# Designs tried in a protein design chat: VH-VL binders against Chromatin structure-remodeling complex subunit rsc4 (rsc4). Part 25

Target 1, 111 residues: Chromatin structure-remodeling complex subunit rsc4 (rsc4), of Schizosaccharomyces pombe (q09948r6to116)
Amino acid sequence: HNAPFDKTKFDEVLEALVGLKDNEGNPFDDIFEELPSKRYFPDYYQIIQKPICYKMMRNKAKTGKYLSMGDFYDDIRLMVSNAQTYNMPGSLVYECSVLIANTANSLESKD
Short names: E, the ipSAE of ESMFold2; O, the ipSAE of OpenDDE; V2, 0.75 times the mean of E and O plus 0.25 times the DockQ between their complexes.

## First folded at step 19 (VH-VL; framework fv_ecleralimab)

Design p4 (from p1 with heavy chain K31R, light chain R53K; at its last look DockQ between E and O 0.70; V2 from the best seeds 0.64)
Fold by OpenDDE, look of step 19:
Structure p4 (fold): chain C 111 residues (1-111), chain A 124 residues (1-124), chain B 107 residues (1-107)
Amino acid sequence: as target 1 above (111 residues)
Amino acid sequence: EVQLVESGGGLVKPGGSLRLSCAASGFTFDRYWMHWVRQAPGKGLEWVGHIKSQTHGGTTDYAAPVKGRFTISRDDSKNTLYLQMNSLKTEDTAVYYCAKRYRYGSGTYWFDPWGQGTLVTVSS
Amino acid sequence: SYELTQPLSVSVALGQTARITCSGDNIGSKYVHWYQQKPGQAPVLVIYYDSNKPSGIPERFSGSNSGNTATLTISRAQAGDEADYYCQVWDYSTAVVFGGGTKLTVL
């Protein structure tokens, strides 16, 4: 989608994604808020070439780096891709990424 | 770098009140659950309580020994965690640590990092 | 309430292997985390999820968990390993639970 970046819409979408619950009805907690810690995942950055997280997206929104809503959704897709690359199917993070992808796709289609 | 710095500790009489602060930096504070853990002199670690992130309801939970007397709160605009301690008892004497929760899977979590702690002494 | 039991103290000779146990009812079905605390310092995470080491923790540190006992193993003990060690779990009924702590002395 090529709609101009809308900060209000950005916040609404982000809130919707952050508010998601996993398949057991539990909040995602701090998953995807920040990049995986090098302390716990030293190999993450050898595998993932373009790390991205919600914190970074908020910063991009704040600093005017998003020119369109599509740019933002691209980062969401990147985040999902990274998660599904590093984590095994069936894992918590992987399953959460699926929910994010589905929700983001639904929201983007309405933009 | 993630940093947690406690303050507000000191000497207080039994029945008195004290408020501790924990200044957080180096992470998106408002998205994380924060905990208080205390350690009496020469004793082990004891969980005090936690406060959830606002996105998760901002609710609190407490250990039985402090329930009804202690209140955990947070000011996300200031990246600060608080522990209000009322009706203090001598057995509340301890170093109080604030700690950041970390979780990867469901069903468990640990603490990383910890602050340096602040000493609370309850004595007549 | 859920409880964790640790020995009060463990001694190890320099260069030898120390084992610190943490016992709890069916603790093997939980994830156990371990913290090291040196005098006058805050606790430091050394093991998470039973057997994982944070970056920066020596390979000499390892963890295991099965049945009713989790174990922190410190091989080739060094003088700097002398500290208190605490195990920790999460329990639905008790929330965060710490063991009583074990003082490791390196002889």
Scores: ipSAE 0.551, ipTM 0.885, lowest interface PAE 0.9, mean pLDDT 94
Fold by ESMFold2, look of step 19:
Structure p4 (fold): chain C 111 residues (1-111), chain A 124 residues (1-124), chain B 107 residues (1-107)
Amino acid sequence: as target 1 above (111 residues)
Amino acid sequence: EVQLVESGGGLVKPGGSLRLSCAASGFTFDRYWMHWVRQAPGKGLEWVGHIKSQTHGGTTDYAAPVKGRFTISRDDSKNTLYLQMNSLKTEDTAVYYCAKRYRYGSGTYWFDPWGQGTLVTVSS
Amino acid sequence: SYELTQPLSVSVALGQTARITCSGDNIGSKYVHWYQQKPGQAPVLVIYYDSNKPSGIPERFSGSNSGNTATLTISRAQAGDEADYYCQVWDYSTAVVFGGGTKLTVL
């Protein structure tokens, strides 16, 4: 969906994603809040062409970089794709990204 | 980039109170749990407690020796973590560190960064 | 409740290999992190996730974890490696637990 960017809707969607829990009831928003540390995961930046995280999405919203809700949902899809590229299926981060994707797709279909 | 700076340590008598602060910068402070870890002179590291992010309920947990005497709080508008220490005992004498948990790609955490610590001395 | 046991001290001759153990019930099912602490300084992470090294940690440092024992290994020990070393576990199944610390002396 290419609806004009709406900061209130952005906040609503992002907080829904941040509130997600894994199948054991554990929150995992910390994994996606900031980019993986270069101190611990330098190979991430060799593998992932376009890193993105929640902190960056908030900054893009603040600085007018999103022209549409579709631009925002594209960044969510990029973050999910990055997680699924760097991490193996069945790993915590991979499976958490699936939950993010399912929730974001559901919310986008309602816009 | 990421920094934690503790302050407020000093000399206090048994039964007294002291409030420590930890100023944070370089990360999204309000989205992370924050911790206190202490180290008595010549002894090992001992976890004191944590406070969750508000998104995770903002609740606290404490190690048994300090439960009911210590209170952790945070002010997200100031990027500051606090430790209120009441009913202090001589065994509370330690360097107190502020610490942030970190992970990626696993269900395990370690502490990075640590502050440089602030000394609390409880003595008659 | 969960405890980690480390030897109080380990001595190593300059240029030799030091091994610092961290013992715990089924520690091999947990992920172990190691900190180095020099006198008057905050701890610094030297091994995470059993065997990975942060940027800037020499190749001489390595870690392993199986069964009831995790081990920090420092090959070609240097005077600058003299420090206290702590193991740590932490996941949702355990509280934050530190080992008691090991003083490494380089002779």
Scores: ipSAE 0.685, ipTM 0.889, lowest interface PAE 1.3, mean pLDDT 93
ESMFold2 (binder alone), look of step 19: mean pLDDT 92; pTM 0.928

Design p5 (from p1 with heavy chain T55K, light chain S55E; at its last look DockQ between E and O 0.69; V2 from the best seeds 0.49)
Fold by OpenDDE, look of step 19:
Structure p5 (fold): chain C 111 residues (1-111), chain A 124 residues (1-124), chain B 107 residues (1-107)
Amino acid sequence: as target 1 above (111 residues)
Amino acid sequence: EVQLVESGGGLVKPGGSLRLSCAASGFTFDKYWMHWVRQAPGKGLEWVGHIKSQKHGGTTDYAAPVKGRFTISRDDSKNTLYLQMNSLKTEDTAVYYCAKRYRYGSGTYWFDPWGQGTLVTVSS
Amino acid sequence: SYELTQPLSVSVALGQTARITCSGDNIGSKYVHWYQQKPGQAPVLVIYYDSNRPEGIPERFSGSNSGNTATLTISRAQAGDEADYYCQVWDYSTAVVFGGGTKLTVL
């Protein structure tokens, strides 16, 4: 997707993703808001080479690092990839990442 | 660095009221559930209650001994957690800690970090 | 309500292994977390999810959980390990539950 970056659209997409519910109908735990703590997951940073989270994406949006909406969606895909790399299929985090990916793809197609 | 700093503790008479504050820094405060835990002098840790994030409804829950007397609230714009204590009893005398919930996945959670605590003394 | 039971005190000789138990009904089906508290200080997480150590916690600290008993093990006990230790779980009906705490004395 090569549309110019749109802050309003960015906010709408993030709100939609953050507001997702899991397969049980419960709001997501805010596990994607911040990077995994090095205190609890030191091996995360040995495995994941390009950590990314919603907080970082907001910062990038705020500081003009996104030139296109595609740049933002790439970070979403990266976040999903990281989650699915570190977590096992069938785990809550993995399943949530799948929902994020599907929702993001749907939203991107409408941009 | 994640920090929690409690304040507002002091001496109060039975039946009195007191409001504690917990100033949070170093993390996205509005995304986290926050808890209060207390410890009577020479005793163990006792859960007081929690408040959920606004995303999760901002609802509260309390331990039976304080239910109806204590109220937990938060001001996300100020990164501050509050504990309003009314109808205080001598058995409420304790160091009160605010604690950040940590959870990865579903189910259980633990607390990290804890504030330094603030002492509340209820005495005639 | 769900309850956790800890011994009031445990003693260990310097350099030896201390074991602090936390008992609860089918506690092995729960995740247990452990906190260390030294006099005049706030609790500090030393074990989470039964057996995981936060960064900065010495490998001398370990945890296990099965059946009705969780155990915090402190090998090669040092004088600085003298503290109160609390186990903690989450329960759907009771919410957050702490054990009564165990005072560890290093002799």
Scores: ipSAE 0.363, ipTM 0.828, lowest interface PAE 1.4, mean pLDDT 93
Fold by ESMFold2, look of step 19:
Structure p5 (fold): chain C 111 residues (1-111), chain A 124 residues (1-124), chain B 107 residues (1-107)
Amino acid sequence: as target 1 above (111 residues)
Amino acid sequence: EVQLVESGGGLVKPGGSLRLSCAASGFTFDKYWMHWVRQAPGKGLEWVGHIKSQKHGGTTDYAAPVKGRFTISRDDSKNTLYLQMNSLKTEDTAVYYCAKRYRYGSGTYWFDPWGQGTLVTVSS
Amino acid sequence: SYELTQPLSVSVALGQTARITCSGDNIGSKYVHWYQQKPGQAPVLVIYYDSNRPEGIPERFSGSNSGNTATLTISRAQAGDEADYYCQVWDYSTAVVFGGGTKLTVL
């Protein structure tokens, strides 16, 4: 759904995503909070053309860059696609991104 | 650039108290667990404790030698980590570092960054 | 209560290979990180995830981990490699554990 941007709904969706836990019950929001460090993962920036993370999404919401909820969900999809491009299937980051996608898609379908 | 800067170290008598601060910048401080690590002069690194992010419950945990005497707290509005040290003993003499855990990938972490450290001397 | 043991000191001749061990029960099932610390400075990460090097750490530094022993290897040792070295693990059964540190002396 392409509803107008709603900061309260943005906060609810993002809170749901950052609250997700992996199959061992461990939180993983730290992995997606900031972009991967160039010191440890310089090839990330050769492979990923449009990096995005939760910190950047919060800044876009704060500065009026999201015109619709669809624009926000597009950034979530971009973040998931980036994770699945850089990481192999079965890896922790890849599988966590699947959980993010499923949750975001469910929340979007309810809007 | 991510930075951690400790302050508040100094000389204190046994049984005394001291509060350390760690000013953080360049990252989303309130979303990360923060740690204290200490190093006695000429000795190795020793984990002191941590405080979780508020999202993860905001709770603390401590190494056995400091439980009941040290308290870790944070003020997310000021991007500041604190270590309250009470009932200080001579064996608490050390450089105290604040540190942020980091990963991208599996569930193991290393510390990056570290602060420069602040010296606490407990001596009669 | 998980413990890591390192030798107190290791000496290496200039240009030769140094090996610094970190022993722990079933450490091979954990990921090991290694720090270098020079006098008066904060620790600097030199190996993470057993064997990976951060940007700026030369290929002379390598790591391995199996069974009950992780090893930091420094080939072609240089005077600037003289430092203290610490291993570290993290897992949910053991929060944070450091080894006792090893003083590397380059002769």
Scores: ipSAE 0.475, ipTM 0.824, lowest interface PAE 1.9, mean pLDDT 92
ESMFold2 (binder alone), look of step 19: mean pLDDT 92; pTM 0.928

Design p6 (from p1 with light chain S93H; at its last look DockQ between E and O 0.72; V2 from the best seeds 0.73)
Fold by ESMFold2, look of step 19:
Structure p6 (fold): chain C 111 residues (1-111), chain A 124 residues (1-124), chain B 107 residues (1-107)
Amino acid sequence: as target 1 above (111 residues)
Amino acid sequence: EVQLVESGGGLVKPGGSLRLSCAASGFTFDKYWMHWVRQAPGKGLEWVGHIKSQTHGGTTDYAAPVKGRFTISRDDSKNTLYLQMNSLKTEDTAVYYCAKRYRYGSGTYWFDPWGQGTLVTVSS
Amino acid sequence: SYELTQPLSVSVALGQTARITCSGDNIGSKYVHWYQQKPGQAPVLVIYYDSNRPSGIPERFSGSNSGNTATLTISRAQAGDEADYYCQVWDYHTAVVFGGGTKLTVL
């Protein structure tokens, strides 16, 4: 949705995403905090054209790059799409991205 | 560029204390667990302990030989990890490494990066 | 707690294949990582997820993991491969565990 950007709402949504745990109760925010390492996953950057992670989202919020909440939710959807493009279904990263998508979609629908 | 730089190593007598520091840069320090790993001269790698991110409760855990004597802390505003070592024994003589755990693609971790290490010598 | 066992030393003739083992109960159900360490240096990862090489690690380094044994294989051993090698496992179900280390000597 194109609601004006709201830093307080951004913080609330991101806290909810960062707080997610997988079905075994394990946190997984570390996977999405920074981009995959080029040392270990160099082909990621050949496959994924628009990399995005939580660190970059925080920087965009800090520097006024989000004009609407929709811009922020678009980055979350991009991050999920990237994860699902690079990783096989059933892998940890893929399944964690599904949890992120479900939570973000629910929160967006309430705006 | 991701870097870890340890400092504070030196010679100390048994029963003494020493505080190590690890300056971090190039990553979101406050969102990651940080670890200490040591290596006695001519010996293997030994995990010493970790401190969780504040998001995960900020708690610590230690290997049995150091529990009760060593304290790990962090200052997220300064991107710095600390190891306070008390009641030092000759068996604590080692190079001490600061390390960040890393993963992607699975639930397993390895350490990357490592600092260069700082030598602690506990001797009469 | 979980333990990993490595031979203390392995010798290989220059140009030959070295194999360094890491034994653990059902280690094949875990991912194994391998570090190389030269004197005065921090460990350097040479294999992760059993068999993958980080960028910059030569193709002659390879790894396998099944049953109770993981193996680091160094083909066409060179003098520069002389180092200590450590295996490591870690996940939420296993504490971080290092093997005891293997000194590789290239003759």
Scores: ipSAE 0.706, ipTM 0.895, lowest interface PAE 1.2, mean pLDDT 93
Fold by OpenDDE, look of step 19:
Formats: sequence, C-alpha cells, structure tokens
Structure p6 (fold): chain C 111 residues (1-111), chain A 124 residues (1-124), chain B 107 residues (1-107)
Amino acid sequence: as target 1 above (111 residues)
Amino acid sequence: EVQLVESGGGLVKPGGSLRLSCAASGFTFDKYWMHWVRQAPGKGLEWVGHIKSQTHGGTTDYAAPVKGRFTISRDDSKNTLYLQMNSLKTEDTAVYYCAKRYRYGSGTYWFDPWGQGTLVTVSS
Amino acid sequence: SYELTQPLSVSVALGQTARITCSGDNIGSKYVHWYQQKPGQAPVLVIYYDSNRPSGIPERFSGSNSGNTATLTISRAQAGDEADYYCQVWDYHTAVVFGGGTKLTVL
C-alpha cells in the first residue's frame, strides 16, 4: 500500500484492471480509458471536480508523478468514486466501477 | 483533438487490390474499435466492417458484400487502421471513411469522428 | 437482416419545422443515432441515443424514438440545414445498420 512506486507492479495492476469483464462477459476498459467527452457529457465537469482516467494514470506513471503505489491506488479510488458519483447504481458504468474497486482492493492488499 | 485521415484511394481495375490507411491521432487508438464505412457516388452510407481493440479480442467483422475479399487490420504502434481490398468489383467504387466508435453504455454505439474519406474507383 | 427505412427526400420552408423519419421493426427498443452530411463532406453526428445532442449542435435539432419510428426534428430550418441525413442503429445480427438517407431541401 505504502510501498514505493513500482512500475512493474503498476503495469501488472493496470493489466488486471483493464482485463476485467462486466456481468455479461464483455471488456469495459474503453469506458475508463479516457475522460468522458465534453461533447457528450458537458455536465460531467460541473459535477466531478477531479477527473481521472487510465490514460492519465499511465502518464503519471511515465512522468514519475507517483511516489508510491498508494498514490496510484488513490487515483483508482478516485476514478471509481467519480464513476459512482456521476452514474446511477445499477448502470453499466457504475457496476463496472464496482468491479474495478473490488479488484483494486484485492490487489492492493497483496502489496 | 481527435482526427482521422484516410489515404490510399485511387483508380484500380476489377479484380485488382488496394490498401487503404487511416491515420489516427488525439486519442488512445489501441483502446478503441475502429470501423470502415463506404459511400458509393450519389448513394447512402454502407457499413464495411470493424476491428475490435486488442483487449476486446482484436477480432474483425465484415458486411456480407465484402466478406472474404476485404481485411481490416490495425497497427497500434503506428495508430493506423488499414483496409486491404482484394478482388475488387465495380460496385466497390466509393468514398471510404474510417470512423471511431464511441460508447458509454452497453450495446449500441455511434461514430465520432469520421475521417474525410478517400475515393476508390474500380473501373476497367 | 435488420433494415432501416427513410424517405428519399423531405422539403421544408425556411423557418419551418422538418421531420425526417427512420422506420424499423421495433426500432423504439433500439437507440438511434443521426448523422448530417453536406455535399463533399464527411458525416457529422447530430443526435445520439435517440434524443441527445452533441455539444455544438443547435437546439433546433431534436430526436425521438418510439414504436417502429424514430424521428429527427429540425425546427426553424435554416438554409445551412440542407443536407443528407442518415439514421443508424446497432443490431446483434446485422451489426451496424444505416438508413438509406434523406435529402432535406430547404425552400
């Protein structure tokens, strides 16, 4: 959790998360790859104060913005929180975010 | 800004082959499904096929008229989508568009943006 | 295969309301998307998920979908609205399906 940032571990965790499948057996990493489009969700950025996505996380990893694995997991939690704030329970995105959260928590506990 | 730029169109004889390219920028290309859509002169939009992202299996699907003759592929390292067209027919004459899939929920999706298109003319 | 049917052409007087229909079997159970295409240009998304407008699309554009018919409505038609309009759905068996397109003429 508070271990120094490990790029290898980061890649492993991210791979595990992007490899998740929804309740219908379909991948959903594309939903979280980039921020919601302002073209389609203009109100997203009025509601969500700290947007985050996989692309941004990879950039932070690449540029040395993560000092610990905990920093990375915090961004995952933020992404999940944002998804659950903007989307209704029972929606695809919400349910997918739950899967991400559970998997991330499991992986973090092993760190 | 998301951009798609098609190239490779031209004049080809029936039975010939041609490969189109679509250069993508402004988004994480390897995470998205990409589609080809064509439009014969003075006609409507016709779906050609798609290729999934690698995490979604990287598989392809094609419209019946082009199945067995056209092949969609991608080079994620180059952010490029391809359409290999073999055994071309006169009815394949069209402007060919590449398009990025967009989805938020499950099931349905739309295309945004589209490239400017590249013209393929099949004529003897 | 799943099919979408559009009228070949629709005419509207300047400032009036145009309605372009897209018919399909139980299309109301699907999400319909609409594209505008002007001569020599690529298609542009104007409606997604039946009734949503992308940012930048005028409020004059609206969509509805019920039963066997989806409708693109263009109120207060302007000369610049003259274009071809295509509806589109996704079908499990047919994959991506486009309507035949409708030529909108602004008189």
Scores: ipSAE 0.765, ipTM 0.925, lowest interface PAE 0.7, mean pLDDT 95
ESMFold2 (binder alone), look of step 19: mean pLDDT 92; pTM 0.933

## First folded at step 20 (VH-VL; framework fv_ecleralimab)

Design q1 (from n2 with heavy chain S108Y; at its last look DockQ between E and O 0.65; V2 from the best seeds 0.72)
Fold by OpenDDE, look of step 20:
Structure q1 (fold): chain C 111 residues (1-111), chain A 124 residues (1-124), chain B 107 residues (1-107)
Amino acid sequence: as target 1 above (111 residues)
Amino acid sequence: EVQLVESGGGLVKPGGSLRLSCAASGFTFDKYWMHWVRQAPGKGLEWVGHIKSQTHGGTTDYAAPVKGRFTISRDDSKNTLYLQMNSLKTEDTAVYYCAKRYRYGSGYYWFDPWGQGTLVTVSS
Amino acid sequence: SYELTQPLSVSVALGQTARITCSGDNIGSKYVHWYQQKPGQAPVLVIYYDSNRPSGIPERFSGSNSGNTATLTISRAQAGDEADYYCQVWDYSTAVVFGGGTKLTVL
């Protein structure tokens, strides 16, 4: 996506992603809102080199760090990649990340 | 750093009302379920109730002893959790803690961190 | 309503192993969390999801859960381990459930 960053579009995409439901019909945006806690996942940061989450993305959007919508989608892909790297296939977080990826890809293709 | 700070505790007569506040910082408050837990003097921990995040419906649930008398609410714009206590009874005397829910999976969660608590004393 | 039962008190000699039990119907099918509370302080999480330790909690603390009993084990007990310990679960019918708490005395 080569279009310049659009805050309105960013908000729309983010809203769509945070509105996703897991296989049980429950929201799961809280899982991806913050980085994994070092208290509970001390090895996360040994494995994941570039941690990213929704909070960070919103901050980047707010501070003008995104130059294009592609930059934002790249962070989504990074977040998904991180989730699928750290979590086992079939786990809740992994499956949720798949939903995020599919939705993000669909939205990006329509832009 | 995640912090929770309760306030509003004090002395109140039976039948009276009191509103507790819990100021949250260090995390995206509006994304998390918040709970109240109380502890009577010299007694154990007792769950009071919770309020879900807005994305999870923002609904509340209460323990039987406080249902109908206590109301949990939140102001996400102020990162504040509230506990409105009406028709207070002597047995409501306790330190009241606010606690943040943490989960990394479905169906099971724990509390971390806890606030320092605020004392509510109901006495004639 | 779902209930958790803990012994009122447990004593352990310094350097020995303490075991605090938490009993509940088919508790092994639930995830059990444990909290430590010292006098005048708020509870502190010491075990989550049956057997996991938050960073900063000594390896001396461990947890297990099977059948109808979850157990918090504190090996090489230290004076600073003297506290109240509470187990906690989530139940669909009862929501959040705490055990009655166990006073651990280090002798």
Scores: ipSAE 0.761, ipTM 0.922, lowest interface PAE 0.6, mean pLDDT 95
Fold by ESMFold2, look of step 20:
Structure q1 (fold): chain C 111 residues (1-111), chain A 124 residues (1-124), chain B 107 residues (1-107)
Amino acid sequence: as target 1 above (111 residues)
Amino acid sequence: EVQLVESGGGLVKPGGSLRLSCAASGFTFDKYWMHWVRQAPGKGLEWVGHIKSQTHGGTTDYAAPVKGRFTISRDDSKNTLYLQMNSLKTEDTAVYYCAKRYRYGSGYYWFDPWGQGTLVTVSS
Amino acid sequence: SYELTQPLSVSVALGQTARITCSGDNIGSKYVHWYQQKPGQAPVLVIYYDSNRPSGIPERFSGSNSGNTATLTISRAQAGDEADYYCQVWDYSTAVVFGGGTKLTVL
């Protein structure tokens, strides 16, 4: 939380997350790029109080809304928590969120 | 909100060329794969090809009937998808749709959104 | 190379139940989506992941998928249900596959 926001570091972390592959070698960044569609998943918005996705994180970085790297990592943790709240353990989205969490935690610990 | 608009369709003679455009808005265009799907009059839906996002290598793939004659490209700065169609045949007569793949919850995709389509007629 | 087979046409009396099949080898292990298409319009998704309805699709539309057959069911058929219907299978590891389409006629 103490490190000031660094756009270069933000870009490096986000690139690493976007580049992740599941255990079958398939990319899954599309799932987390934008919020789930209300047309198909309207109950998501009844269950999830603070939706967040990569598109929103990029916009926050662009408009100066992140004051620290910790603020950014908090949004990643929020996105992971949302995925694990809405989706069942063992589902694709849940398991992909575990990979995101592990990678983000590793990167944060090395700051 | 989310919109895909095709343009550039029209009447063309066999052996001719035509370029289709698809203007995209309301989503992060550069992060998604984009597709072309066509439908001949009175016939079913036929996948034409796709282009991946640059993050995924920016490569293309095509259905066999159009490979070597059609080229898909994208301009992420203009949020625009293109289909260059060369050596056109009467069998290429169809409505051409651009479409974006979508999923959540599983590894299976569908198309959402679709454009309204643009008609290409290849006739003498 | 994976193929989906649909009947060319299905007729249903007004107010009755229509069933449109989509056959494929081991299709029950896959997720099937269904589109409705009216003349001059782009396809509209009516069922996704075998049995879920998008917002705005009437509850009269339902779907099932087991064994080698997926089925779109339209209960209490209305004149406005007259359209072409396509099934689709597509995951990241497979090609996009559409069924050949079924013309539903409401009598």
Scores: ipSAE 0.713, ipTM 0.884, lowest interface PAE 1.1, mean pLDDT 93
ESMFold2 (binder alone), look of step 20: mean pLDDT 92; pTM 0.931

